VHH binders against Dimethylsulfide dehydrogenase subunit gamma (ddhC). Designs and how they scored, part 32

Target 1, 240 residues: Dimethylsulfide dehydrogenase subunit gamma (ddhC), of Rhodovulum sulfidophilum (Rhodobacter sulfidophilus) (q8gpg1)
Amino acid sequence: DSLNAGNIRLVDPEETVPVIKIPDGIYLRTPNDPDDIIWARVPEFRVEMVMAPPVHPSVGLRYRDEYPEQDLVVQLARTSERFYVRLRWVDPTRDMSTLRDRFRDGAAIEFSESDDSVSYMMGTDAESPVNIWYWHPDGDRVESLAAGSPGSLTRLDRQPVTGASEYRTGHGPDDSQWIVVMSRPLASEGDHQVSFERDTIPVAFALWQGADAQRDGLKLVSLNWIFARMTPDAAPAPGN
Short names: E, the ipSAE of ESMFold2; O, the ipSAE of OpenDDE; V2, 0.75 times the mean of E and O plus 0.25 times the DockQ between their complexes.

## First folded at step 16 (VHH; framework vhh_enristomig)

Design u07 (from m06 with G54E Y107T; at its last look DockQ between E and O 0.54; V2 from the best seeds 0.00; counts 0 for: pae E 2.1 > 2)
Fold by ESMFold2, look of step 16:
Structure u07 (fold): chain B 240 residues (1-240), chain A 122 residues (1-122)
Amino acid sequence: as target 1 above (240 residues)
Amino acid sequence: EVQLLESGGGEVQPGGSLRLSCAASGFTFSSYYISWYRQAPGKQREWVSVISSEGSTNYAESVKGRFTISRDNAKNTLYLQMSSLRAEDTAVYYCAARKYYKFGDRTSYDYWGQGTLVTVKP
């Protein structure tokens, strides 16, 4: 059962995880296919997702008791030319609407531009912003964004990230899930676009579940950075 | 006392329609996911549909396009509009409420109804 938590390792905050190199030259009908058989060869890991801290927490309520904990299942992979992330999580209903007063589902991975620890939520200063890949279910839009402080979210001039997704209905709401792949060329350039020419990159994650009862939707974040280890031979080759 | 009370079941010819209701009391209906399940005699209970507090829906493949789930939070009532009914839709239909879903948690629903029988004649 792919939803059995005991079979997927829970990664603690600040652990290092490998980015798995997969064969070049894989022929795909669609790029970023969440169902590509190659994903069975990439080890999955879990990251604990918790409710983002509220600005004004309710008095007398326990944070954990009020909202569910959620695990995000993650796979990190690369070819000689391209970096991939695959995310999956339980979601009882599919919400792709952008109508007023409705919230859509969403997922993000954050990359630190610095090897030093940076706030996993929004960056810690203007000189060390985070690069965010933000997936929207409407048309599988992925935006490459920069954030250096809370509320300072900027769409970048270059948009090299693409994605695809599947919402998979199970035998019930407990088995229904989103599966999302986002990817980008290793050699991409541009201000505030993450460089994959580093041995280790701090990464963090966020989820939005638009079908929850809150006015702003339920936003979940990973507890801290984890460290994605690129291979020692990960430098992009020209034209390959 | 928490209650979920289904109604609207009955006998119908193939291709016919029925509307089921589930009246809720004793809990905050508007903050829950509400589902329909069904169970034919001698078979395991199976999921039919779910609706979120904000009105998003999901359906089992066997009923998609034929059944419509809806809710009226002002009346604390869940509905299932069934159309194009088939003999295999014959079952006792239950409503059920659950507040949250999470990875790896297969615990039972918080509340279940008593069921209403739907019979589709051969």
Scores: ipSAE 0.445, ipTM 0.771, lowest interface PAE 2.1, mean pLDDT 77
Fold by OpenDDE, look of step 16:
Structure u07 (fold): chain B 240 residues (1-240), chain A 122 residues (1-122)
Amino acid sequence: as target 1 above (240 residues)
Amino acid sequence: EVQLLESGGGEVQPGGSLRLSCAASGFTFSSYYISWYRQAPGKQREWVSVISSEGSTNYAESVKGRFTISRDNAKNTLYLQMSSLRAEDTAVYYCAARKYYKFGDRTSYDYWGQGTLVTVKP
């Protein structure tokens, strides 16, 4: 079963995971197909997600110690043309809209624009920023954002990141899950668009559970950086 | 002492309506996902509906459009409004509380009720 955590490697903070190179000649049915068979060739790793520390007072007002933890399953891959992220996590409800008393789900991957000296909590400053790919379910939109500190989130002028999602209803809330794919051309123009022309990229993750009224700084996050290693051209590792 | 206590079960005719309640005590009810499950005679227990602490809901396909889950955190009570009841809805209905859903954990709930019987027959 794909939801068996026992078969998925737990990745601790500051560990390295490979970005799997998909061989040339293999084509995805659609650019961001969550169900593409190619993903079976990309190893999954699991990241523990915990509530982000309340940095902003507004978050503190809503912060509870009883907020649930989560596991995020991640796959990283690249073709000769695009970088791909596939995320999946258990979610008992599909929350699509943000209203006065309802909040939508969300997921994000954060890239350091430089190295791991940058704060994984949305960057250190304007000179040490992060690039964030933020997915939300309404319209399967992925926004390319930048931040230098908490509260400094900025939408970039160029939006090269695309995505697609699937909500799979299981036999219960405990085996229902979001599956989200985000991708971008390897080459991208514009400030604060992460460069993939390097050997190692620090990455971090965030989740928003709309069902728990999570939004903005009230979110689940991975702790510290995980290092995505851009591997040379090679055959994909065996799938799970 | 933690307790979930279901009530409101009984006999009803097809097409009828019934409202179940689940009274919770001994834990922070407002912080939990609360689900309804049901088990018919000779069948496996199946999920019916879930509601988050903030009121987000989900339903099994078999009950979607007919059942409505709700909660009153001030009263520590979960509800299931059932309408257009069918014979196949006959089962013992359980409420179950779970604080969070973690990858790989598909079986465990923090707390279970003892159930209330719903019988749908002419």
Scores: ipSAE 0.739, ipTM 0.890, lowest interface PAE 0.7, mean pLDDT 91
ESMFold2 (binder alone), look of step 16: mean pLDDT 82; pTM 0.819

Design u08 (from m06 with S31N Y107T; at its last look DockQ between E and O 0.47; V2 from the best seeds 0.58)
Fold by ESMFold2, look of step 16:
Structure u08 (fold): chain B 240 residues (1-240), chain A 122 residues (1-122)
Amino acid sequence: as target 1 above (240 residues)
Amino acid sequence: EVQLLESGGGEVQPGGSLRLSCAASGFTFSNYYISWYRQAPGKQREWVSVISSGGSTNYAESVKGRFTISRDNAKNTLYLQMSSLRAEDTAVYYCAARKYYKFGDRTSYDYWGQGTLVTVKP
């Protein structure tokens, strides 16, 4: 898992990226193993992450000059029965949740419930409902949430998403990273749970790095939708 | 005017303990990641430990369990408590400050100290 930006394609907003078909079960030791060898067969892409706008609607506030921009490395895959996302990012320290603060480190993928032209503002100004998979480092908990208005998050009745993670210490802070896998069965009929029976799904991403004050609504988000194209079940596995 | 001033270096016997300090001035210390690095004679500089603005830590495998990094934001001071010292810990120890880490960004730290020598006698 390279941290060299030149080796990983930067995906612009509104690009289409493939969800790669991987073989059922033969390559994964456990459902969400971040270190599974199959991930070497899934193309990585890089998404630019910027500081999120305030909770109230704002057109021009993507970041401040003094706040860094971060890249998120993403892989999207499916089997015949399950959808997977793998996320990795540089994080000098491992921040876990506390009893009074559940949002030390965190990562999320957001799915649009609609296939049409729906504006995106993760967790702030969403004009249409979205389904969010939110990973928490304590116990690798993943929550399936719905959001339909600024600052409004609803935990869904069914919780079909699971995850696992690895924190890798490198030779220094600049090559230490989180690696997170989240997955869910393709079949899900719960209200506001994303449907993978669609050809193309708009997705977006968020990160919380608990080493700073991102928990107070100043989080990193991807700009606009990226379109995840579901590879049909009959398609060859990666590397075939 | 930014300063990082290490202190607390010296000679110590194997198995001994030593506490390094790094006094910071001229910047908002509490907003930075602060790291310890070391450079042994004839070796490349290597990372030892880092502490985040919020107090979370990470350690190189070679020092994990023996060294403890901490910070006192009220005093603008970084510490490295070193115990169970070994001959291979002999090095010049540096503190360094960096505000953010980004994917693919290998640029140098914003600020470096001048270093303090730790010698563990053979």
Scores: ipSAE 0.491, ipTM 0.793, lowest interface PAE 1.8, mean pLDDT 78
Fold by OpenDDE, look of step 16:
Structure u08 (fold): chain B 240 residues (1-240), chain A 122 residues (1-122)
Amino acid sequence: as target 1 above (240 residues)
Amino acid sequence: EVQLLESGGGEVQPGGSLRLSCAASGFTFSNYYISWYRQAPGKQREWVSVISSGGSTNYAESVKGRFTISRDNAKNTLYLQMSSLRAEDTAVYYCAARKYYKFGDRTSYDYWGQGTLVTVKP
């Protein structure tokens, strides 16, 4: 995968991006293969990631004005059975463990359970919550979580989301990257599992750089919502 | 004024050790990824090592196990401890600072030093 942004559309907040329908009969070797050729048929878009505003005093104590920034490259796709997210971003280090003074990398996609009136910063309240898919590298695990506000993060009883990742080491820190795929069956039972039975879904993203001691509320985020449009059955658009 | 100033270079015998320093000023050093690069005569510049603000490190395969990168944010200084030096380690060593990583920018760093020469010969 190219790290060249030349062919990757920058998506601004409140813009719409299509969820590409993968035709029936296309079989993936594994459900969440970061290297599956199918991803060549799914356009990439780029999102600027910035440090989340500190909302909790504990985060404020660690907050700096000049944190490193990143771009997140996103692909959204669906089959007749599953919804897929592929994320990739530059990371000069592979951080797998959380210790006293070491922290693991992470990535997340956040879904509004309703509309864009919900706060993109982990929901507005219990009546206006978000569903979060949180990936961490240890075991390539993805957790399905819910939140109504910062600090209210809750692990859901059902965990239908799965994932897989790849760390590609380049010739330098600027061409090394994480590639993460997360997916879930389109239909999922349980409270706060996002429904894909709608035309538009507000989504937001988060990244944690373990190398920079990012964790919890200290994270990189996309600003505001991006709207994922569930595309009807159609051929995938040409790749980048 | 932003400045990265490398020091500690010199001549050393194969198998020897050398410690390089990179003194930074004029910017918030602690917020940057800092890397060592090197360029041998007639060769392309190559990445040696990187250290994050939090101290996470990575190394080129050619120096892994022999070189150790570290930083002192209080002193705004980057270090490279080199051991088991080889003739092929002969190069001008540069420190480079980068605040962020974005797709489409694979070569640009925010700041570069002027370099310090390391010569490994019998």
Scores: ipSAE 0.755, ipTM 0.894, lowest interface PAE 0.7, mean pLDDT 91
ESMFold2 (binder alone), look of step 16: mean pLDDT 82; pTM 0.823

## First folded at step 17 (VHH; framework vhh_enristomig)

Design v01 (from u03 with S31N; at its last look DockQ between E and O 0.51; V2 from the best seeds 0.00; counts 0 for: grease 25.2 > 24.2, SAP .672 > .668)
Fold by ESMFold2, look of step 17:
Structure v01 (fold): chain B 240 residues (1-240), chain A 122 residues (1-122)
Amino acid sequence: as target 1 above (240 residues)
Amino acid sequence: EVQLLESGGGEVQPGGSLRLSCAASGFTFSNYYISWYRQAPGKQREWVSVISSSGSTNYAESVKGRFTISRDNAKNTLYLQMSSLRAEDTAVYYCAARKYYKFGDRYSYDYWGQGTLVTVKP
């Protein structure tokens, strides 16, 4: 996996990206294997990750130095039965803990339960909740959560999401990375679990990099929803 | 004024040990990734090890199991304990500090030391 930014398309907020259908009859070596060669068949894209800015958000370089930015590399795929997300990002060290540790790493994908999300939403009311898959490095535990109001996260009673990860040391700290896969059956189970029986699903992302931030760790979020298209068109795309 | 000052370099026989230190001043040492790099004559500078603000570590494959990075935030000091030294470890060793690492972005304000020479006799 390349960390050269010029090789991987940067996706803007509100853009639509395809979920790549892996042909039935091709079997992964194990569920969620981050190193499965099938991932070479799935196009990667980058999403810009930012922290909330200070009261002077238009200050360019100082803003970048004080509030770090990072790209998240994403792949979205499915089979006839299962949806997969693969995430990778630069992390100079592996920061794991079996205790509650404000410095541990983590990653999430967030799904809107509504089809008509045109702006970034983090569960602003009960009629527009989000389903969150949150990966933790200790034991590759993945939680399915709901956010129905600001600052309120609820662990859902059904936990159908699984994951696996690899921390890969590069030739230096700037090309050392986490690689995480999370997946779930396409069939919906339980309240507030995202339905994959939709043509387009708004998604957003979050990262926790405790070693890069102040006393509370670093939380980065994507700028807005992007739209995951579940039903790829077989006809040639216009290329825009 | 930001300063990183390496010390502890010298000559050693193959299989020997050295302990390098890097004394830091002029910045909030505890908030930074601190790294060791090395450069042999005519070669590119290469990464050796890094330690995070929380104490997590990573090592280049060539030194894993032989070198140990550590930090003492109360003394603003980084250490590199080198053991089982080999001729290929001969280099100038540099301390470097960097607050954030970003995908594909080489823009950052790094601080670098002047280096300390380690020579492992043939």
Scores: ipSAE 0.474, ipTM 0.792, lowest interface PAE 1.9, mean pLDDT 76
Fold by OpenDDE, look of step 17:
Structure v01 (fold): chain B 240 residues (1-240), chain A 122 residues (1-122)
Amino acid sequence: as target 1 above (240 residues)
Amino acid sequence: EVQLLESGGGEVQPGGSLRLSCAASGFTFSNYYISWYRQAPGKQREWVSVISSSGSTNYAESVKGRFTISRDNAKNTLYLQMSSLRAEDTAVYYCAARKYYKFGDRYSYDYWGQGTLVTVKP
C-alpha cells in the first residue's frame, strides 16, 4: 500500500535526512517524472503537517477550529546536475484552479538561505530570507520565490525550478494522492536562489488543500526545520 | 439526532439511468465531505464518489464518466446521477459524511446512511 505511511519513517523537527546521490548515468525518464523507478531507490520519510498559525489577520477570519493533520511523504535526491524533491500526500480531490469560491491545491518546499536560526515560517527578515519552490497544479508550474517574513513573498527574476505531478485516484478519497516532483540545476545563479553547495540545508514544507479553501497564509506547514544533508560525492576510485 | 437517509433506489435495465438522493439532518452538512459507497451481494463495500464542501469531486474508475455526484447545501442533500448502468452496478448504495481526512483513519466516517438498493437487470 503506497499510501500506508505507517511504514515510512517519521522525521521529527530538527532531524537530519540525507539527500540521496543518484549515481551518474542514471536519469529520470522525464526531467521530473513522478513515476520514475528511480524513486524506489530513494528513501521516503514522513513529515507531520499542521495548520499554520493565522499570522495575518485576514487568515484569522478564515481560520477554522478543526483542521486535519496529515503526513507529507518526502524524498530528496540529487544527480550531478540537479536537485530533486518528490512530495506525495493524501488528497481526496484534485483541485486545479482558483475560480470564485474554488481554490487550487498547492505544495511548496522552503529552503533557508543561511542557517537554522532563520524562521522556518517564511524567513526572519530581509537579511535572513528563504527560498521557496511553489508548485501550481495547473500546468505543473513551479515558481521560485523568496521571503523574509510573512507577507513579503516575492517572485524571483530567475525561475530555474521545474516540476511535474500526478494525481492518483485510489480505492477511496483517503486513498488518493498527489505526487509532485520539483527540481532545479544544482548550480543556479541569482539572488535568493538557494545554494546547494552546503553540507546541510534547512528545509520546510507547505501544503494547500483547495477543497478546504486553503490559500495564502491558510495552509498546512511542517514544524520547524528539517535538515537536508548533502552527502559528498565519493572520491573517484584510484585508476587501476 | 444525526441522520443520513438514502432514497431513489430501484430496478432499472442495463443502459438505464437512476438518481439517488441522500438527505442529511442533525449536523452542518455544508462543512462535510460526502461520499457514496456501494456494496454488492457477496462483495466488500467499495467507494464510488466523493464531493467536498466546496464542490470538488472524485470518482472511482469504475464509475467515472457514468456517475455524477452533486450536492445542494441549502437542502442538505447529496445526489448521485447514475447513467449507462450495468449489471455490476447492482448494490446497496450508501452515503457517508466525513468532516476531514486524517491520516491513519482511512475508512472512518462520521456518519453513515442505511443504504438504498439499486438493481440493474434486464
Scores: ipSAE 0.812, ipTM 0.917, lowest interface PAE 0.6, mean pLDDT 91
ESMFold2 (binder alone), look of step 17: mean pLDDT 82; pTM 0.822

Design v02 (from u03 with Y32N; at its last look DockQ between E and O 0.55; V2 from the best seeds 0.00; counts 0 for: pae E 2.1 > 2)
Fold by OpenDDE, look of step 17:
Formats: C-alpha cells, structure tokens, sequence
Structure v02 (fold): chain B 240 residues (1-240), chain A 122 residues (1-122)
C-alpha cells in the first residue's frame, strides 16, 4: 500500500463518506484479513489526527506541548453480513504490550448511537452515548465499549467485534505502518451496540502511540464526526 | 544551534563489531525519534534503525539481529552497536532526528549529522 498521502483523499470533519457494499459471494480470505485484495476495491480516505485535549487531570500530568500530528487512512465496507473498518497509519515502532514505562499501540473507532449532536469526545451523557471498538495489538483483541463522557468508558457484556492486524516494516521508519481490520456482524444485540440500520452513522477515530507513552486519555483523535453513509441494499427484483 | 555529531567509524574486519555514537545538542533530545541511516558508495541512502523517546526500536531487515540501537538521554547521545559486520555494511553512517512522523513526509528529518565512515574489509 502506498504511504503517499497525496493520493488519498483528505476528509474534513463533518464530511460524508460511503460505506462500500461488497457484493454478495465475495468473502475475505480470512476473517478481518488486512491484506485481502478486496480492500483494493474500497476507496481510502484519510483523516487528520490531533492530540486530544487533556480533559482528565491525570492526563494533564503527561501532556506535552508538542505532539505529533498524523493521518489515519480509513476504509469502510460492509457485506450482507458484516461491517468492516480498515485502518492504517504510519508507526515507526511496533509496540505490543504495556510493561512498566512502555506502552502498547492502540486504535479505535467510535460510533454515535444516535446523531451528530452527541459529542464526538466519548459521548455527551448516559442518554447520548457512543459505542467504541478498541483494538489491542496483543492478540488482535477488539473490545466493544460504551461511553457517555470522558472517564465513563465501560466494557459491554457482549463482545461481537473481532479484528486482525499486520505491522509492516518498510524501508524507513515512516514507511512502517499498522494495518488493522475490525468487524462485526451487521446485526448485533445488546445495549450500546451501534446499529447499522441507519442511513448515516457519525464515526470518529482514536490512535495511541505506545512509543510516545500514549494511553487512556492521552491519545490522537479525529477532529470531529465523519459521517459514514450506509448504502441501501438493492431492492429485491420483482417476482423473485 | 542544533547539532548531530557522529563518531566511532573506522575499519573493521568481516565478523567484527563496532559501536557508533551520535552526540546531539541544541534541541530536546529525549523527545525525539532518532534514526541511523547509511549510504554506501554509489548507492542511495538507506534507513538502518530508529528509536523512539520511550526506547521502542525498529530495524531494517538487512541489519536486524546484528545491530542494536540505543540512547542515553542524560548524555544526549545515540548509539549503534554493530556486530557480525559484513562488507555490504560499508557506508557512511548518519544520525537523523525528527520530532515525530507524518503521513506522507517520507525520509524527511529535522536534523542530520555529517556522518561517520564504516569500512568492513579483510
């Protein structure tokens, strides 16, 4: 995959991007395969990621004046059965675990459970929460979480989201990248599991650079909601 | 004034070891990604290794298992321990510093050293 940002459309906050419908009968080689050729058929767009403000006092102690800015390359797709997100971003180092003063990398996609009036910073309140898919590099575990405000992150009882990742070491540190795929069945029961039976879903993103000791509220975030447009299924042919 | 000054280069036999140093000054060393690059005669400059502020490391495949990058923030010094040296490791080795990496900003560093020559020959 090209790491040339110039060839990837920059999506501004509050813009709409399509969720690409993968035709029926086409399957990924393996679940959440980051290298599946199908991804070549899904347009990439990039989102500017900036350091999240230190809203929690504990984060303030770790806050630096200078933080890296980077782009997150995103692909959104769905089959008749599953919703997929593919994320890739430049990361000079592969950080897999948290040990003492070393921290793991991470990535997340956040879905508004309602509309864009909800705060993209982990929800507005208990009545206007967000569903978060949080990817762990160790074991490629993806947690389904909910939040109504900063500090209210909660693990949901049901964990329907799965993931897989690849770390590619390139010819330079800025050619090295994470590629992460997360997916879930389109239909999923349980409180705070985002519904995909919607025309438009506000989505936001977060990244944790373990190499920079990012963790918890110390993270990179997208600037605002991006609206994922769910393309409707083709109407059944008459008489079938 | 920002400076990166490489040292430790020299001649060594195949299979030998060498330790390079890069002394940094004029910027906050501890907060930067620091890399080693090398350029062999008649070849393009190539990335060798990188170390983050937290000590996370990465290596080019050609040197993985043989080279070790490290840093001493108290001394503002970057190191490259080279072992099992090969003729193809012959190059001028450069220290390069960047605050952070940006998507699409490939091979651009804020600061570069002048390099130190490593020659591996019998």
Amino acid sequence: as target 1 above (240 residues)
Amino acid sequence: EVQLLESGGGEVQPGGSLRLSCAASGFTFSSNYISWYRQAPGKQREWVSVISSSGSTNYAESVKGRFTISRDNAKNTLYLQMSSLRAEDTAVYYCAARKYYKFGDRYSYDYWGQGTLVTVKP
Scores: ipSAE 0.445, ipTM 0.764, lowest interface PAE 1.3, mean pLDDT 89
Fold by ESMFold2, look of step 17:
Structure v02 (fold): chain B 240 residues (1-240), chain A 122 residues (1-122)
Amino acid sequence: as target 1 above (240 residues)
Amino acid sequence: EVQLLESGGGEVQPGGSLRLSCAASGFTFSSNYISWYRQAPGKQREWVSVISSSGSTNYAESVKGRFTISRDNAKNTLYLQMSSLRAEDTAVYYCAARKYYKFGDRYSYDYWGQGTLVTVKP
């Protein structure tokens, strides 16, 4: 629980994490700016991301050490009017220029519309729907989606989520990263859009990365629900 | 036994070009990130470029636009095409392989070559 940037708390499955209320009337430099100074006021946490099983479970369970693992760093924040998520992860390469990347790269947060236990990204039945905010690298497009069947995503009629990103080249591949912000008004807009009128919302995460010729796409998912506590703690006053 | 063998170094005038190669064996080349690093005398080793298993690339700012990394998975070979060489590019160049990158404690092992010297004459 160090305040140093290199020691970010790993959140265990089924833990509750706060959504930090930031003050109204503080302007972001641009919408969803990943570099906004306000993010220094929001505690980071990380979640373990593991290879999701493919639709053929025998292939996906052969040997987990053969598949990459990733930690995802997350910040959850809100104002009185808008919910924000900031995601960052190590990615040694930036890929914004090919049609392959447009279909296979991305990052997502998944919200349960009900309070339930463990869920995997992109896979839930119609009685336990999820709302997914899926960021695409091309043009910082964010889609609000619902899972309607295993392995199937449905684009929702209303698209209230916006996003922005930065790819930050570090001192090497192990310090190079994507940083993505997605946000939406707190007020609900349409069927299957998550309601923020709850004290606690189950959330999960996914990353997609393009695959080499030997595998179609890599999907990494968080292990379990994490519970986002919407009841804000009062933010401390600046300079106090 | 894992081996990475660099070649193609030599002396070049400023503005010149060289192509480095790195022959790899003893691991699954096609599923690894492969990188170039360099070390000038008395300096810390610094990253130059990386290429993913799918061919996506990244470059240090100091070489962007002048160097091109590529790989040939059928030959288990990594390349670095260097153009517009400058005196500050003089260094021993190393290739390195790593299966994945993540935050937190490292759980993967880097494999390193022995290096090939590039000298850009004043």
Scores: ipSAE 0.451, ipTM 0.778, lowest interface PAE 2.1, mean pLDDT 76
ESMFold2 (binder alone), look of step 17: mean pLDDT 79; pTM 0.796

Design v03 (from u03 with S53T; at its last look DockQ between E and O 0.58; V2 from the best seeds 0.57)
Fold by OpenDDE, look of step 17:
Structure v03 (fold): chain B 240 residues (1-240), chain A 122 residues (1-122)
Amino acid sequence: as target 1 above (240 residues)
Amino acid sequence: EVQLLESGGGEVQPGGSLRLSCAASGFTFSSYYISWYRQAPGKQREWVSVISTSGSTNYAESVKGRFTISRDNAKNTLYLQMSSLRAEDTAVYYCAARKYYKFGDRYSYDYWGQGTLVTVKP
């Protein structure tokens, strides 16, 4: 069972995971195909997602003591042209839009623009910012954003990140899941676009469960940084 | 005392419709994910539908387009409108409440009803 989290390697905070180099000439069927067979060649690792602390006072008003923890399954890969992130997580409902008292699902990957001394919670300051790829389920739009602190989220002028998703209904609510792929050209110009010309990139993740009215700062987050190593591995290990 | 009580079951002809109810008491109904399950004779219990606290819904493929789950928080009641009923829909239908989901624990609900029998036959 691909949804059995116990069979997927748990990656602890501050651990290193490889960005798998896809051999030249091998590409996804579509730019961001969640079901491409190539993902079977990319190892999955699991990240524990916990409720983000209510940093902003407004979030505190909406904060509940009992939020579920969940696992985010991550795959990182690159070709000679693009950097890819594949995310999947269990979600019993498909929430596509925000309307009245309903909220959309969401997912994001955060990159430190510098090193791991930067706060993994949306950067430290203007000089130590993060680049965020934020996926919208309505239209599979992915925004490239920057932040130096909570509340400083800014849409970048250039939007080089694209994405695609699949919501897979399982045999129960516990095995229904989102599968999201986000990608960008390896080289991208513009301020606060993360550089992939690095050996190691600190990454963090966020999820929004619309069904639980999660939005803005009310979200699930990974703990601290995980380090994505850009150095090619000898051979890609088969995925789970 | 916490309780989920299903009702509305009965016999119906193929192609017919039936509406099930699940009345909740003793807990904050609106704060829970509420699901319908069913168990046919000699078969394992299977998930049918879920509704979130915000009203988001999901359905098993076997019932999608035919069944509609809804809730009335003021009445603490869950509904399952069933249409285009088939013989294979014959089962005991259960409602179950869960505050949150855990990996690998698909049947670990906080509360279960006793079930109501639906029989689809000519």
Scores: ipSAE 0.656, ipTM 0.858, lowest interface PAE 0.8, mean pLDDT 90
Fold by ESMFold2, look of step 17:
Structure v03 (fold): chain B 240 residues (1-240), chain A 122 residues (1-122)
Amino acid sequence: as target 1 above (240 residues)
Amino acid sequence: EVQLLESGGGEVQPGGSLRLSCAASGFTFSSYYISWYRQAPGKQREWVSVISTSGSTNYAESVKGRFTISRDNAKNTLYLQMSSLRAEDTAVYYCAARKYYKFGDRYSYDYWGQGTLVTVKP
């Protein structure tokens, strides 16, 4: 895995990216292994992460030009049976603690249940249901959740998503990182669970890096939907 | 106005212990990651340890289990407790403060101290 962002393409807003089909039965036999050799063969892309508006009115959004850039590196893959996402980001320290606020610490991928192209920022503030896979660092717990607007969060009855992670210490804080894999069967379907039988699925990402010495925690989000194309051999659509 | 001032260096026998301090002023200490770095003669500066705003820590493999980083936000002070010292730990030790990290942007710290010398006598 590359620690140099200059070699990893930054995804433009609303770009379509391919989900890479990998051979069945050979790789990821330990499910969600962040170190599986196959990950060297899946192209990485990066997305810019920005501070999300605060959910609680008492916390003012302070997004200034001086806020440092934060990138999330993403890989999307599938077999004939299972969809995988691999996420990695710089984190100078390993934080295994759990907070009672469900979105204060961790990482998430969010899927639109519809085919419309509503912006992730606008969609989470409207009636555009989102299926969320939320990874917690303690025990590699992953929850499948549904949300239709800020504060309307529901844990789903079926929990088909699993995950695993690795924290890698580098030569310094700038190359120390979390690596997280989450996956689910393609055919596992329940109320509000994303369907992978669509050709293109809008996805977005979030990171929670809350600290008790700062405001009520910082939530970072990707700015726009990225469109995950499930058909691996089709030519990518011309620019978005 | 900003200052990071290291202290506590000195000479020590192999297997001994030292405690380094880094006193901070002129910025909001509690909002920063604070790190220890060291530089031996003729070597590149290398990372030793970091502590987050919430008190989570990380260590270079060469010091893990022997060194302990800590911070006291009320006193704006960073510490490094060193034990089981070896000749290879001889270096000037620096503290450094940085608010955010991204891939590949090492040594781009907001503030650096002047350093304190640790000598482990063979």
Scores: ipSAE 0.487, ipTM 0.806, lowest interface PAE 1.7, mean pLDDT 78
ESMFold2 (binder alone), look of step 17: mean pLDDT 82; pTM 0.826

